Miniprotein binders against q56419. Designs and how they scored, part 87

Target 1, 326 residues: q56419
Amino acid sequence: MEGRTLEEVQEEVFKRHGVLVPKKELEDLAKALEEAGLLLTEKVEARLKEEEEKLKRERPMRLAGLSYPEGEREARAFLEAFRASYPGEGEEARVLLMPHLEPSRVPEVYGAALAALEKTPPPERIYLVGVAHRPLKEKAAALPVPFQTPFGPALPDLPALQALDALLPFELFNTPLAFREEHSLELPLFFLKGRFPEARVLPLLVARRSPELGEALKVVLRDFPGLLVLAVDLSHVGPRFGDTPLTRTLAEEARRRDLGFLERLAEGEPEAALAFLGANPTRIDGVEVVASLLPLLRERKGKVLAHRLDLEAPTLSAVGAGTLVL
Key: E = the ipSAE of ESMFold2; O = the ipSAE of OpenDDE; V2 = 0.75 times the mean of E and O plus 0.25 times the DockQ between their complexes.

## First folded at step 9 (miniprotein)

Design y13 (at its last look DockQ between E and O 0.51; V2 from the best seeds 0.00; counts 0 for: pae E 18.5 > 1.5)
Fold by ESMFold2, look of step 9:
Structure y13 (fold): chain B 326 residues (1-326), chain A 107 residues (1-107)
Amino acid sequence: as target 1 above (326 residues)
Amino acid sequence: TEEERRFDLLFFEAWELLYLGDESGNPEILKEAIRLFEEALKIARELGDHEREAAVLAMLAEAYYELGDKEKAKEYAEKALEIAKEKGIEYVIWEAIELLFELERLG
């Protein structure tokens, strides 16, 4: 009941149900709810500790059968269907920006990423940088364990991860549970592992912009060359994200912000890209990742291969997704 | 019991899917969460466990709220509230009232 008084709750119940609940009963109810919630919290905490111990050994698939097929043969066919959704050719990427939005909603955007991977020499490792959707104890985190995929485990690059940890002013391996539900790593990883089955992975999350992460990664990449992947979505507009219902005007603003952001990144001007967004009124998801990785994005020119603002009719909302190679 | 443990696991998994569905923007994940909550609801009813039943109904209301299905969210929240008030399950009463309050704010 954050920000609401018991009087306001009492009035709402009366308006809706025609019953005036005495203030004392509401106070007793609040206390009972707190006590019962504590017991439920204890059960959840025990379950979460159990899950955390499992995550110290591996990160299992959470979206198999929901966002992509569980079986390897079906998963391979799924990848090829996505590639076919983008009829163009890619370009070699040293840095790839790709979405983490539900793949079936933006098939040509993921297809463009696959096209870029076709032109990219197989790397020894992939620096996969996603967006933390659960709080981290620090600005960024990694989970140094195999991530399961239909194509087999994506093995961690432990030497590169240890080198990165050593350069940061905070513990890199700080929040295992944040990876449990993190689709911003799992969805792009499906595509990356399918195309680069031998590459090791550095699974990284950014919660808040971290200039120290970008500086450290620039150093680590000199000794441990690889493909840098920014697994980020773009604009988030509509009621699901705190806006009014999606209008044509809001959708056009979101599209303009998405494309302007991507274009400035493609010009090798990541600071200009961030400045273009200002207060980020359409909530482009990639801002904290880009702001963290400035040293790796400066002066790298490239091309926007695809973009879609995906409309979610049931929620009157939209999410932007794009593919950029640098 | 084994049935209570099965409920607890389904409830937790469905809650996790509800969270993932909201975060990913994938309504099919939300629908899967709903399917699992409905399985849990059946178990709660077979057990005659009114607390578990009311809690699942409240979570179904939340799942439909996240889907943007205001009508079903209200329906399930009211069902949860009715059982919770009749049986004295106070924490569900508060959760249902909070969701109904949020639904009115959006209307």
Scores: ipSAE 0.000, ipTM 0.245, lowest interface PAE 18.5, mean pLDDT 85
Fold by OpenDDE base, look of step 9:
Structure y13 (fold): chain B 326 residues (1-326), chain A 107 residues (1-107)
Amino acid sequence: as target 1 above (326 residues)
Amino acid sequence: TEEERRFDLLFFEAWELLYLGDESGNPEILKEAIRLFEEALKIARELGDHEREAAVLAMLAEAYYELGDKEKAKEYAEKALEIAKEKGIEYVIWEAIELLFELERLG
């Protein structure tokens, strides 16, 4: 555990599990984990190093055959089916908020995103901003390599990425391993690449709110115009997330927070959207992304196209997903 | 050995899928993780490696827990705990106890 204090681990365990483990037990555990983990850790580290070296060239598909079809023909049929699941028409998007949840759980929400993309002129580039579900070295990161999709590789916009890096007070190209399995980029990218095969992509992850990112992107977008995509989920409620089983009351609260958040974004009031959530008791996933992109979301009016709170029945938990155009 | 290497690769891949399945909310990913852990478990048993066996059992327990199969989660956690206690594998003892406690808390 290079660099984390026992206190930080204790706090993390407390936050995650609600258990205050005594420092001594943590020390013993850390030692045991270090001893046992040394073998697994060395091998894991070696493997991670190999994977990191691969990520210098390309980011392979991780979820092909699991979340979406690997073959192009089947992938196109998949897109069409998802589009068909949303009965409405889309609107032109300059900013698209869409989910990164497993597509099969919220097909109509992805369908709404596809509907919006149908009304959107093909962009030269897509700024795809996902949520880092793994720690980043910095508040945000980018991976400047091709991302594989069933429709061919999504190529990075290197000039735009370089311009963004130059405006940030930290190194943008950090923590490449965080991108290896990050579904918040891969899943949305499937739909985006399928619709806009020629668009270059800026794959970005946000771990913590970075106002600097939004300001930098605002400048970069002037010289490098494109579609901004926020790939974020909404509320996470139920036992998997530390709550009681989903009840009508809990579901209503989750929906209220999700819709209240999205509606305020649709009104061009992202600060109000964040303020509305307060301590974020239903754990809206996209908070740090929105907080980072405030300069790009201000005064932009739009429309909520879809929302769903999807029940995971085996765990009696639910996740919110939405599609918003601005 | 080649078998140990194969185990390590399977375990790593399965562990990554376990995490990805939890985060993405796709049960098919978790099922694939379970499949790979089961293969790893076979190798560990063939090797007579109780540490690897206990570790895999703990991961299987977690995977089934995330799938919502509390019965299997409990079964695997108990098996992991039994081996880990017998062999003095402290990290697995903690993982198994933590999961068993969570299972009890959730009813």
Scores: ipSAE 0.306, ipTM 0.697, lowest interface PAE 1.8, mean pLDDT 89
ESMFold2 (binder alone), look of step 9: mean pLDDT 84; pTM 0.842

Design y14 (at its last look DockQ between E and O 0.04; V2 from the best seeds 0.00; counts 0 for: pae E 9.7 > 1.5, placed apart)
Fold by ESMFold2, look of step 9:
Structure y14 (fold): chain B 326 residues (1-326), chain A 107 residues (1-107)
Amino acid sequence: as target 1 above (326 residues)
Amino acid sequence: TEEERRFEELFIEAWELLYLGDESGNPEILKEAIRLFEEALKIARELGDHEREAAVLARLAWAYYELGDKEKAKEYAEKALEIAKEKGIEYVIWEAIELLYELEDLG
């Protein structure tokens, strides 16, 4: 920042990309870069080791008070408000696709998920499959510990997790730190635990497509039946993701690709859904999860309950979210 | 400055309304977006900030296009293009050209 004002940096970003980054966010960036240098120090390494040891015992809430309320009463009211945002009826789900995007951005999409859960008999366990936003040592990972929620701890299904681990050609419990801040599990789990307080959870992350994971899960689900949840987002378009600024035409293309993908999944045709995306030009987030789970998605017909392409106005970009029951 | 912060708040809010109004086809939402962009335009002009001015003009052009006012849409798009070409604001150049193409195609 030496020799430049934050206003000058803000103007350069705006000129180049059409993104208006508030001065406060630029101040936060400068602080984060300084902290990144300090985070490579001895103290950062010690802190990460301490966090890893804690994660061997439990996964604490990271988004309480930010994305959802910390208190149980407020959290229940939050769930009811989200359900009310979707006026339609749900359908029973054997497989549920739901987003992991910030809930306040797509309230009716999460509301549709709640409507589906309302029609779903309480499962003994939930296979919650998210998208790794931090590198994993392997293609996929799990963390066999309680995940804290405002509704109490979501307990791991240890027998099912052990059975899954035994079937894989790699150690399933391989990257605890990747779960530390993983919102693709935490945000959907809030809704799932709120609706199914007694269900155990298999918290799973996919970093890269793994056919082995899908085949193993198919076997484990026979012995340990439960609800399969794909916690994925859809298109990512706009300058934040390497595109031109979002126009109506580009937004319509992203919606068409999102809905075409979801529709083909709803017809029980996951290979066709992946083929429809080709090189995935709108960067649908869920492709690695779907590609991993093909054996569990084939010939399962269902319904798209909701979809929204949500605008990120400061970045002239958008992210899609949807709710699909199979 | 306080004026720059006020511009940024207006621009972001107006842009969100434009997107919502465009998606829904709701003229009342589009009119509110226009009102906020016009406030932001005044601030950009008072600051002498041509880059902010061009960005707002491009958005006003799009809002008026969706509202059905082709004459204002064309006028604002041409103003945005002139400033953007002079100042090298590439994304505004592309937006303005796209909108002018759509306006000529309609007619």
Scores: ipSAE 0.006, ipTM 0.359, lowest interface PAE 9.7, mean pLDDT 87
Fold by OpenDDE base, look of step 9:
Structure y14 (fold): chain B 326 residues (1-326), chain A 107 residues (1-107)
Amino acid sequence: as target 1 above (326 residues)
Amino acid sequence: TEEERRFEELFIEAWELLYLGDESGNPEILKEAIRLFEEALKIARELGDHEREAAVLARLAWAYYELGDKEKAKEYAEKALEIAKEKGIEYVIWEAIELLYELEDLG
């Protein structure tokens, strides 16, 4: 980078493309490009521009063949197998909290989500709220394009998205590149589209707590009723996340935090759920999403259908996942 | 050259998958990243480009580390470090050393 700082590049990319690349990611990319003999600015800009232009039309599958089958027939068998992994019955959901972790790690948790969806009348639209694992220009964002799935494209609800945008103090349609590889939307969408093929979708990402989002959605939901889905994971503990290797004590604490969080949500006390976590020492993923959606979660009683703290044995780390119906 | 272009494409895609695999918790994504890096490594070697070779080796080391394969991570990090020291590639030296220290602290 001929004399430019990473900060200058970050600013330039943000200015030109509306994408806030994390400094760490930018550093890694810069290194990668340097290693590849590429000038970061020219090649990154060209690629980002190309990807952004593609995202104006559709969001392609990124995890097909990796996390779930690409073919429809195989995808349906996949859904059935996941449903079979949960032995219980579901309940009708108005709000569904489900994971976005790799499905194979927590099959019964996704199975519980499918069980809930079986008891849920087909919604006209699904508000799918994921976690931004990449920075957003704003606290939240939406991508108003079809999302590809093995079951066909999940089509956006443009009228509802427009209504939401109109009520927000910031531009909702920001940082399209953050959606390109965001698994927190793609993975749950697979299950949702498979169950409700005709439902329109509002793909939303939350990077930081936005009370405005919850208030706006509360209004929009009156005119545009639908299923609200929170695609969030729970605790992240172990060496991959800065802890010591998983111990019984650490696992018990993670489970306590996860279940305590979910139970308070199930009681219709989302503020209590957030307060219970305090500094969030086990790094529950869904905190910013829940904090953003408080108006929609208050006084809604429901049931925790499943929970798992899944051990990644090679790294002695674990991630919590849960399914909650409200 | 076409080989250089192919290397760049593979390397960038592999890097993106490495990030995605780490975030998603899907080891198959990490394995795919590794596969692509291995292809890139082959090209770098065919080109006789020691800098690209060292860079890929460092990324492979990180990928294996994320998979929990400490032995392979160490092997690739050491290989990256060896080439990088010989050729004076400072950024790879630092990356390899950092990973080697992380591996020692975990062990």
Scores: ipSAE 0.265, ipTM 0.649, lowest interface PAE 1.9, mean pLDDT 88
ESMFold2 (binder alone), look of step 9: mean pLDDT 82; pTM 0.809

Design y15 (at its last look DockQ between E and O 0.49; V2 from the best seeds 0.00; counts 0 for: pae E 7.0 > 1.5)
Fold by ESMFold2, look of step 9:
Structure y15 (fold): chain B 326 residues (1-326), chain A 107 residues (1-107)
Amino acid sequence: as target 1 above (326 residues)
Amino acid sequence: TEEERRFEELFIEAWELLYLGDESGNPEILKEAIRLFEEALKIARELGDHEREAIVLMILALAYYELGDKEKAKEYAEKALEIAKEKGIEYVIWEAEELLFELERLG
């Protein structure tokens, strides 16, 4: 460290640690656990195989009693409370963008989604497109089984799912285990099933940009009309996500990126929305979904109904959420 | 043994909840994961399994850091580091030192 002051050494250490994220350390520890044989043992693999077989029949609730009430009556009251948290009126949606962030953190954003659903004629089916938080074997996946909710099972639209699978250059029904813990489908589905109890669902996940998915969905939607839902979150900033502690400047940038993204989508310009994000410096969650679904978003004008950048003061981090109707 | 099987079952369930709580942004899921890891920690101590004890302590430190409880995060990280240094568990040493440095600067 010849010629380097103590301050220079400390600054180098701070820069390294200032970008460290506890999630990365958890992932590094997971890799070490796998190498040490604490994960992926014969017993763990047998358990995962058993869980995968169960998922071929249904997808059970994982967040009942944690994110929303388990009982139907309490769940309906919960829906009404969320609607009441948004004082405005909705607009009819052919496409709805809504969050998958924990509902209690952004109640008026979910309330805005409910307001939009009030203005939306009950669809025969809902194309629910979430973000894969577990690796998929392909760019996208579906799970063609009932998803349990407090309002009863959300039944899959098997003919539409089969039509979609037939149009893709890969097996759509891949990676069932990725759906086991996927909150980006479960949380929005609670609200959608509560408002549209008779609608069937196409539960879809995107891991990586798939232009093929968007083109195939454009064809399927013509023959199987329904509501398209993009279940995505927006900016993720702060130490939880690899940044320095949240500052006013970083929060303002995250808000600007969120709103600029949503506004360009609302003008029917999804390519411009993606271009506006560039390298996506605030880690907007919806990029891969929007990039996959361009044919369905072009020239659809609409309105941003709600937005919140939810501050996590204890972690010095924030997550953005919004509601957009097209 | 039965206690080793119980540790493995608790650890796997807690790990899945920790990941889900972190990804969903739901602090109550994170707290449930912590509760299960603290139960697993007790079993690791009863077994005298210092490697598993250090690993669970390190996980608890990270989980409390995610909740914003820096005091508990530091407490668990220091315990993990002490055991890891004594037993030569290099990966835990590295992780604990990284978190402790972060905690001291962020305060």
Scores: ipSAE 0.014, ipTM 0.471, lowest interface PAE 7.0, mean pLDDT 85
Fold by OpenDDE base, look of step 9:
Structure y15 (fold): chain B 326 residues (1-326), chain A 107 residues (1-107)
Amino acid sequence: as target 1 above (326 residues)
Amino acid sequence: TEEERRFEELFIEAWELLYLGDESGNPEILKEAIRLFEEALKIARELGDHEREAIVLMILALAYYELGDKEKAKEYAEKALEIAKEKGIEYVIWEAEELLFELERLG
């Protein structure tokens, strides 16, 4: 297209399709490719359009064979192994905070989530709230289609999703392409579907804090009761995230922030949890989700079941993960 | 051409995986992205497209750097730089020199 800057094209592609702009270094290279006519923007757009049309029917697995087994038998063994990695017992959950980090990095944290799910009566529906790692057109979004898993499709609760949409000041069903590869939904859903195969799901993403979402969900939950799951990670520290290599001091600060956040949530004080983080210098991932769900987290007491700050040795970086039951 | 189409398909898929791997923290996803970029690199070489080659080499360098493989990152960055200097691909020259400088600083 004559005369548009790559930034304009990226912005337009983003605006149109909600596709993430790669990291800055990669962005510059992609830009160069596009400027050189080496990436046919039209073909990319056509592909994205096709993918968007597919997402009207179902969301396929993206991480099967990469993060978890594709086959059901192997997937069940995977679940069992993860459960075994957590030596403790769980508690009944009405709200479950669990990670969405690569499962192999924090097996006992996912194991703790499974332990909690063992003590939880099978819900009719699961409100699964993930983090949008890709931009959304609105503060939050939902995808009202089946999500594929090794255990069969996780079917959407359309009535509950419609009820939620009706209470929001924005269109809930926006940015379907943001769901295509969103691991913050896919990874926790694997465990949830494996444990509760008959539960309907409301797959939700939060990009920015939406108090309206929490208020709307509070109303919807009255008529459509279910398990609320916050799929969020905690601190992100080290060179991958703009810090110096992980040191004892940095790790201690990350742990302090993570545990201080989780403990305040466990006490039923989500506002205090957010206030405790301040400017969020260790980049806790779940802040916008928690900020959106305040009405649902207030006065709910619970327990921190697990926490880990997992070192990625090759990059000397670390990510925090935790499991909390309310 | 069919080769160009295949290159684009591989590139897009690899790019998506590269992003997903970075966000999810799964190194196996990054390795899969690298595998696909290696295939794309082969196509670029077969086509004699030095610009595509240099760009993919630079991406591979960055991907290996993200995996913590500094040796491979350096190798690919040097290759990218060589081609980019020969062909006058300024943006790749800049990126490669920056990465090589960072690798030297860390080493």
Scores: ipSAE 0.331, ipTM 0.702, lowest interface PAE 1.5, mean pLDDT 88
ESMFold2 (binder alone), look of step 9: mean pLDDT 83; pTM 0.816

Design y16 (at its last look DockQ between E and O 0.33; V2 from the best seeds 0.00; counts 0 for: pae E 16.8 > 1.5, SAP 70.77 > 70)
Fold by OpenDDE base, look of step 9:
Structure y16 (fold): chain B 326 residues (1-326), chain A 107 residues (1-107)
Amino acid sequence: as target 1 above (326 residues)
Amino acid sequence: TEEERRFEELFIEAFELLYLGDESGNPEILKEAIRLFEEALKIARELGDHEREAAVLAWLAFAYYELGDKEKAKEYAEKALEIAKEKGIEYVIWEAIELLFELERLG
């Protein structure tokens, strides 16, 4: 199509398919695909439509066999090994902040989350709030379908989801395709479902800070009590993220930012945590989630159970991960 | 054609995995993306489609870059650039040049 800008194509893909292709790499891909005539051909559109229709019924595992075992027996052994990687004891969680990074990179951080879950009475429902790594039509979204796990499907809490939707000024059930491969939900959900097999789930994604979400959730939580889980990573530093190779100075700054953020959250001062980051020069990914959930984080005191800045040696880059209980 | 359909399927899936692997930080996902791109590359070559070939090569270069294999990234970027220059595929030329520049900057 001769005259459309990449932005128009991205917008059109977004409008038509609810997939906002990440700007830089996907601008390049979209450009490459557009120029290759491989843009969303009628076939790609048809496929995306088919995938969207499937997502009306269930969200299949995407990372089974890649990030965690597909089989239940092996999955249980996986959970046990991760729990064993954290030598400490957990605390009861009303709010759990945990990573969504590849589990093998930060096993003890996930282990700390499992330790906290061991001390947590089984909730009726889990509010699982992830980071949208793909754009959403709205600031936040939910997918009200079963999410497949090795432990069986994580079933949605439809009444609570409906109550949340009713309180939001935008349609909560938007951009279903953003959930298809969203690891920020799938990876934490593996651990959560493994520990609490009977809990219903509210799978939520945040793309941009939504104060409305936090206020709405605060109301919903009164009638529909449950465990709140923030599935967020921390600093992203190094060449993969636009920095120079990891140095001692850069690593120290990343750790300082991560721990300073988590500690202020642990003190029940989420606004102070956000203020501490300023322009977020180390690119803590959980900022928009925390900013959205301020009403739920205020005055809640807790404890940082684990933190790791994990080096990806081939790229000399690092990602921060932490576990916080409130 | 069936081959073109298969190429498109592989390419889309590979790209999805590439993105997922990059975002999740799982190198095994990136390796799977590479595997699928290699299959797509084979089809493009069998079809004699230099545009698809050059595009896949550029993406392979990027995938290897994300894996931290600068040598392979450079190799594929150079191959992509060669074909793209010969065939006048401007977008691949730019992508390959950008990646090669980044590799030189890091290296």
Scores: ipSAE 0.280, ipTM 0.665, lowest interface PAE 1.8, mean pLDDT 87
Fold by ESMFold2, look of step 9:
Structure y16 (fold): chain B 326 residues (1-326), chain A 107 residues (1-107)
Amino acid sequence: as target 1 above (326 residues)
Amino acid sequence: TEEERRFEELFIEAFELLYLGDESGNPEILKEAIRLFEEALKIARELGDHEREAAVLAWLAFAYYELGDKEKAKEYAEKALEIAKEKGIEYVIWEAIELLFELERLG
């Protein structure tokens, strides 16, 4: 009831419905609403506890039939169409930055990622690092279970995950529910599993900058080599994100920030990329991941393969997506 | 009952899709959440369950608000409020009033 008084509520009801509800009745309704809302919350929480137990065994697809096809045959055709959306050739990646934005909104950006994977020798494992959209109990987390895909389960690399957990000053396996709806892992994983069906996965989330994660991953990658994937989006501008209305100038600034960030990463200068953003006025999503993984990005030179600032006219907002190989 | 179980399954799935659609920025996922809420609404009406009906209408209003469809959000919030006032479903009254205030603030 965010600062509204019962008198303000009473007046609005009268203006809209022609009914003056006495203050006592509004007070009684507010109390009962809180109680009923708590009961609904308890039911949702009980169901989420049940789902948490299921997540200790596997992570099911949540976006099949919505963001990508459920059937394997259709899913392979989907990948082929996305690759065709990017007319260029990729380059071998030891580190790949790719988006987690809805694939149909940025098809050529995902196509560029597929082009890079086409040039990349099949890795034994993939370190998939996404952005936590729900709070984590720690700065970062992993979920050491199979993630279902239309191409079969993406199996966890348990030895590598255990090695990583052992090197961190916090428990890595800390927030299973944060993975339940986490599209920053599911959407990129669809493309990665489709291209590398035999690779195991380390499904990782970053909530807040964790330099410890980057240092630990540098050690783990030495003994458990694999492909490092930063599954991140770029600028978030416009009213959906608490910003001013999107103008041509704001969109151009967002694009400039996205490309400047990516280009500095491509020069092997991740600290310069972060410094370029300053206060991050266009809310580039990848900052916490890049800031966590500095040891893995330094002095790795590469190439920006694609970028799009995805404009949504009805919301007057935009989200940037890019593909970078290092 | 079987229909009550089906309602619960639809409601929970619709709520999860609403979360996914909002976080992913994908309006098609939000639209799917709306479709499931509308299916749940039909079941609530068939059951004669006014609390479930009013609650789903309130969530439909919120889903349309997240889509940026202020007119449909207002329509469903007002319907939820009307049913909830008549049947004394107090938490829905409050949720509908809060959303209607938010919609007026944005208008």
Scores: ipSAE 0.000, ipTM 0.245, lowest interface PAE 16.8, mean pLDDT 84
ESMFold2 (binder alone), look of step 9: mean pLDDT 82; pTM 0.816

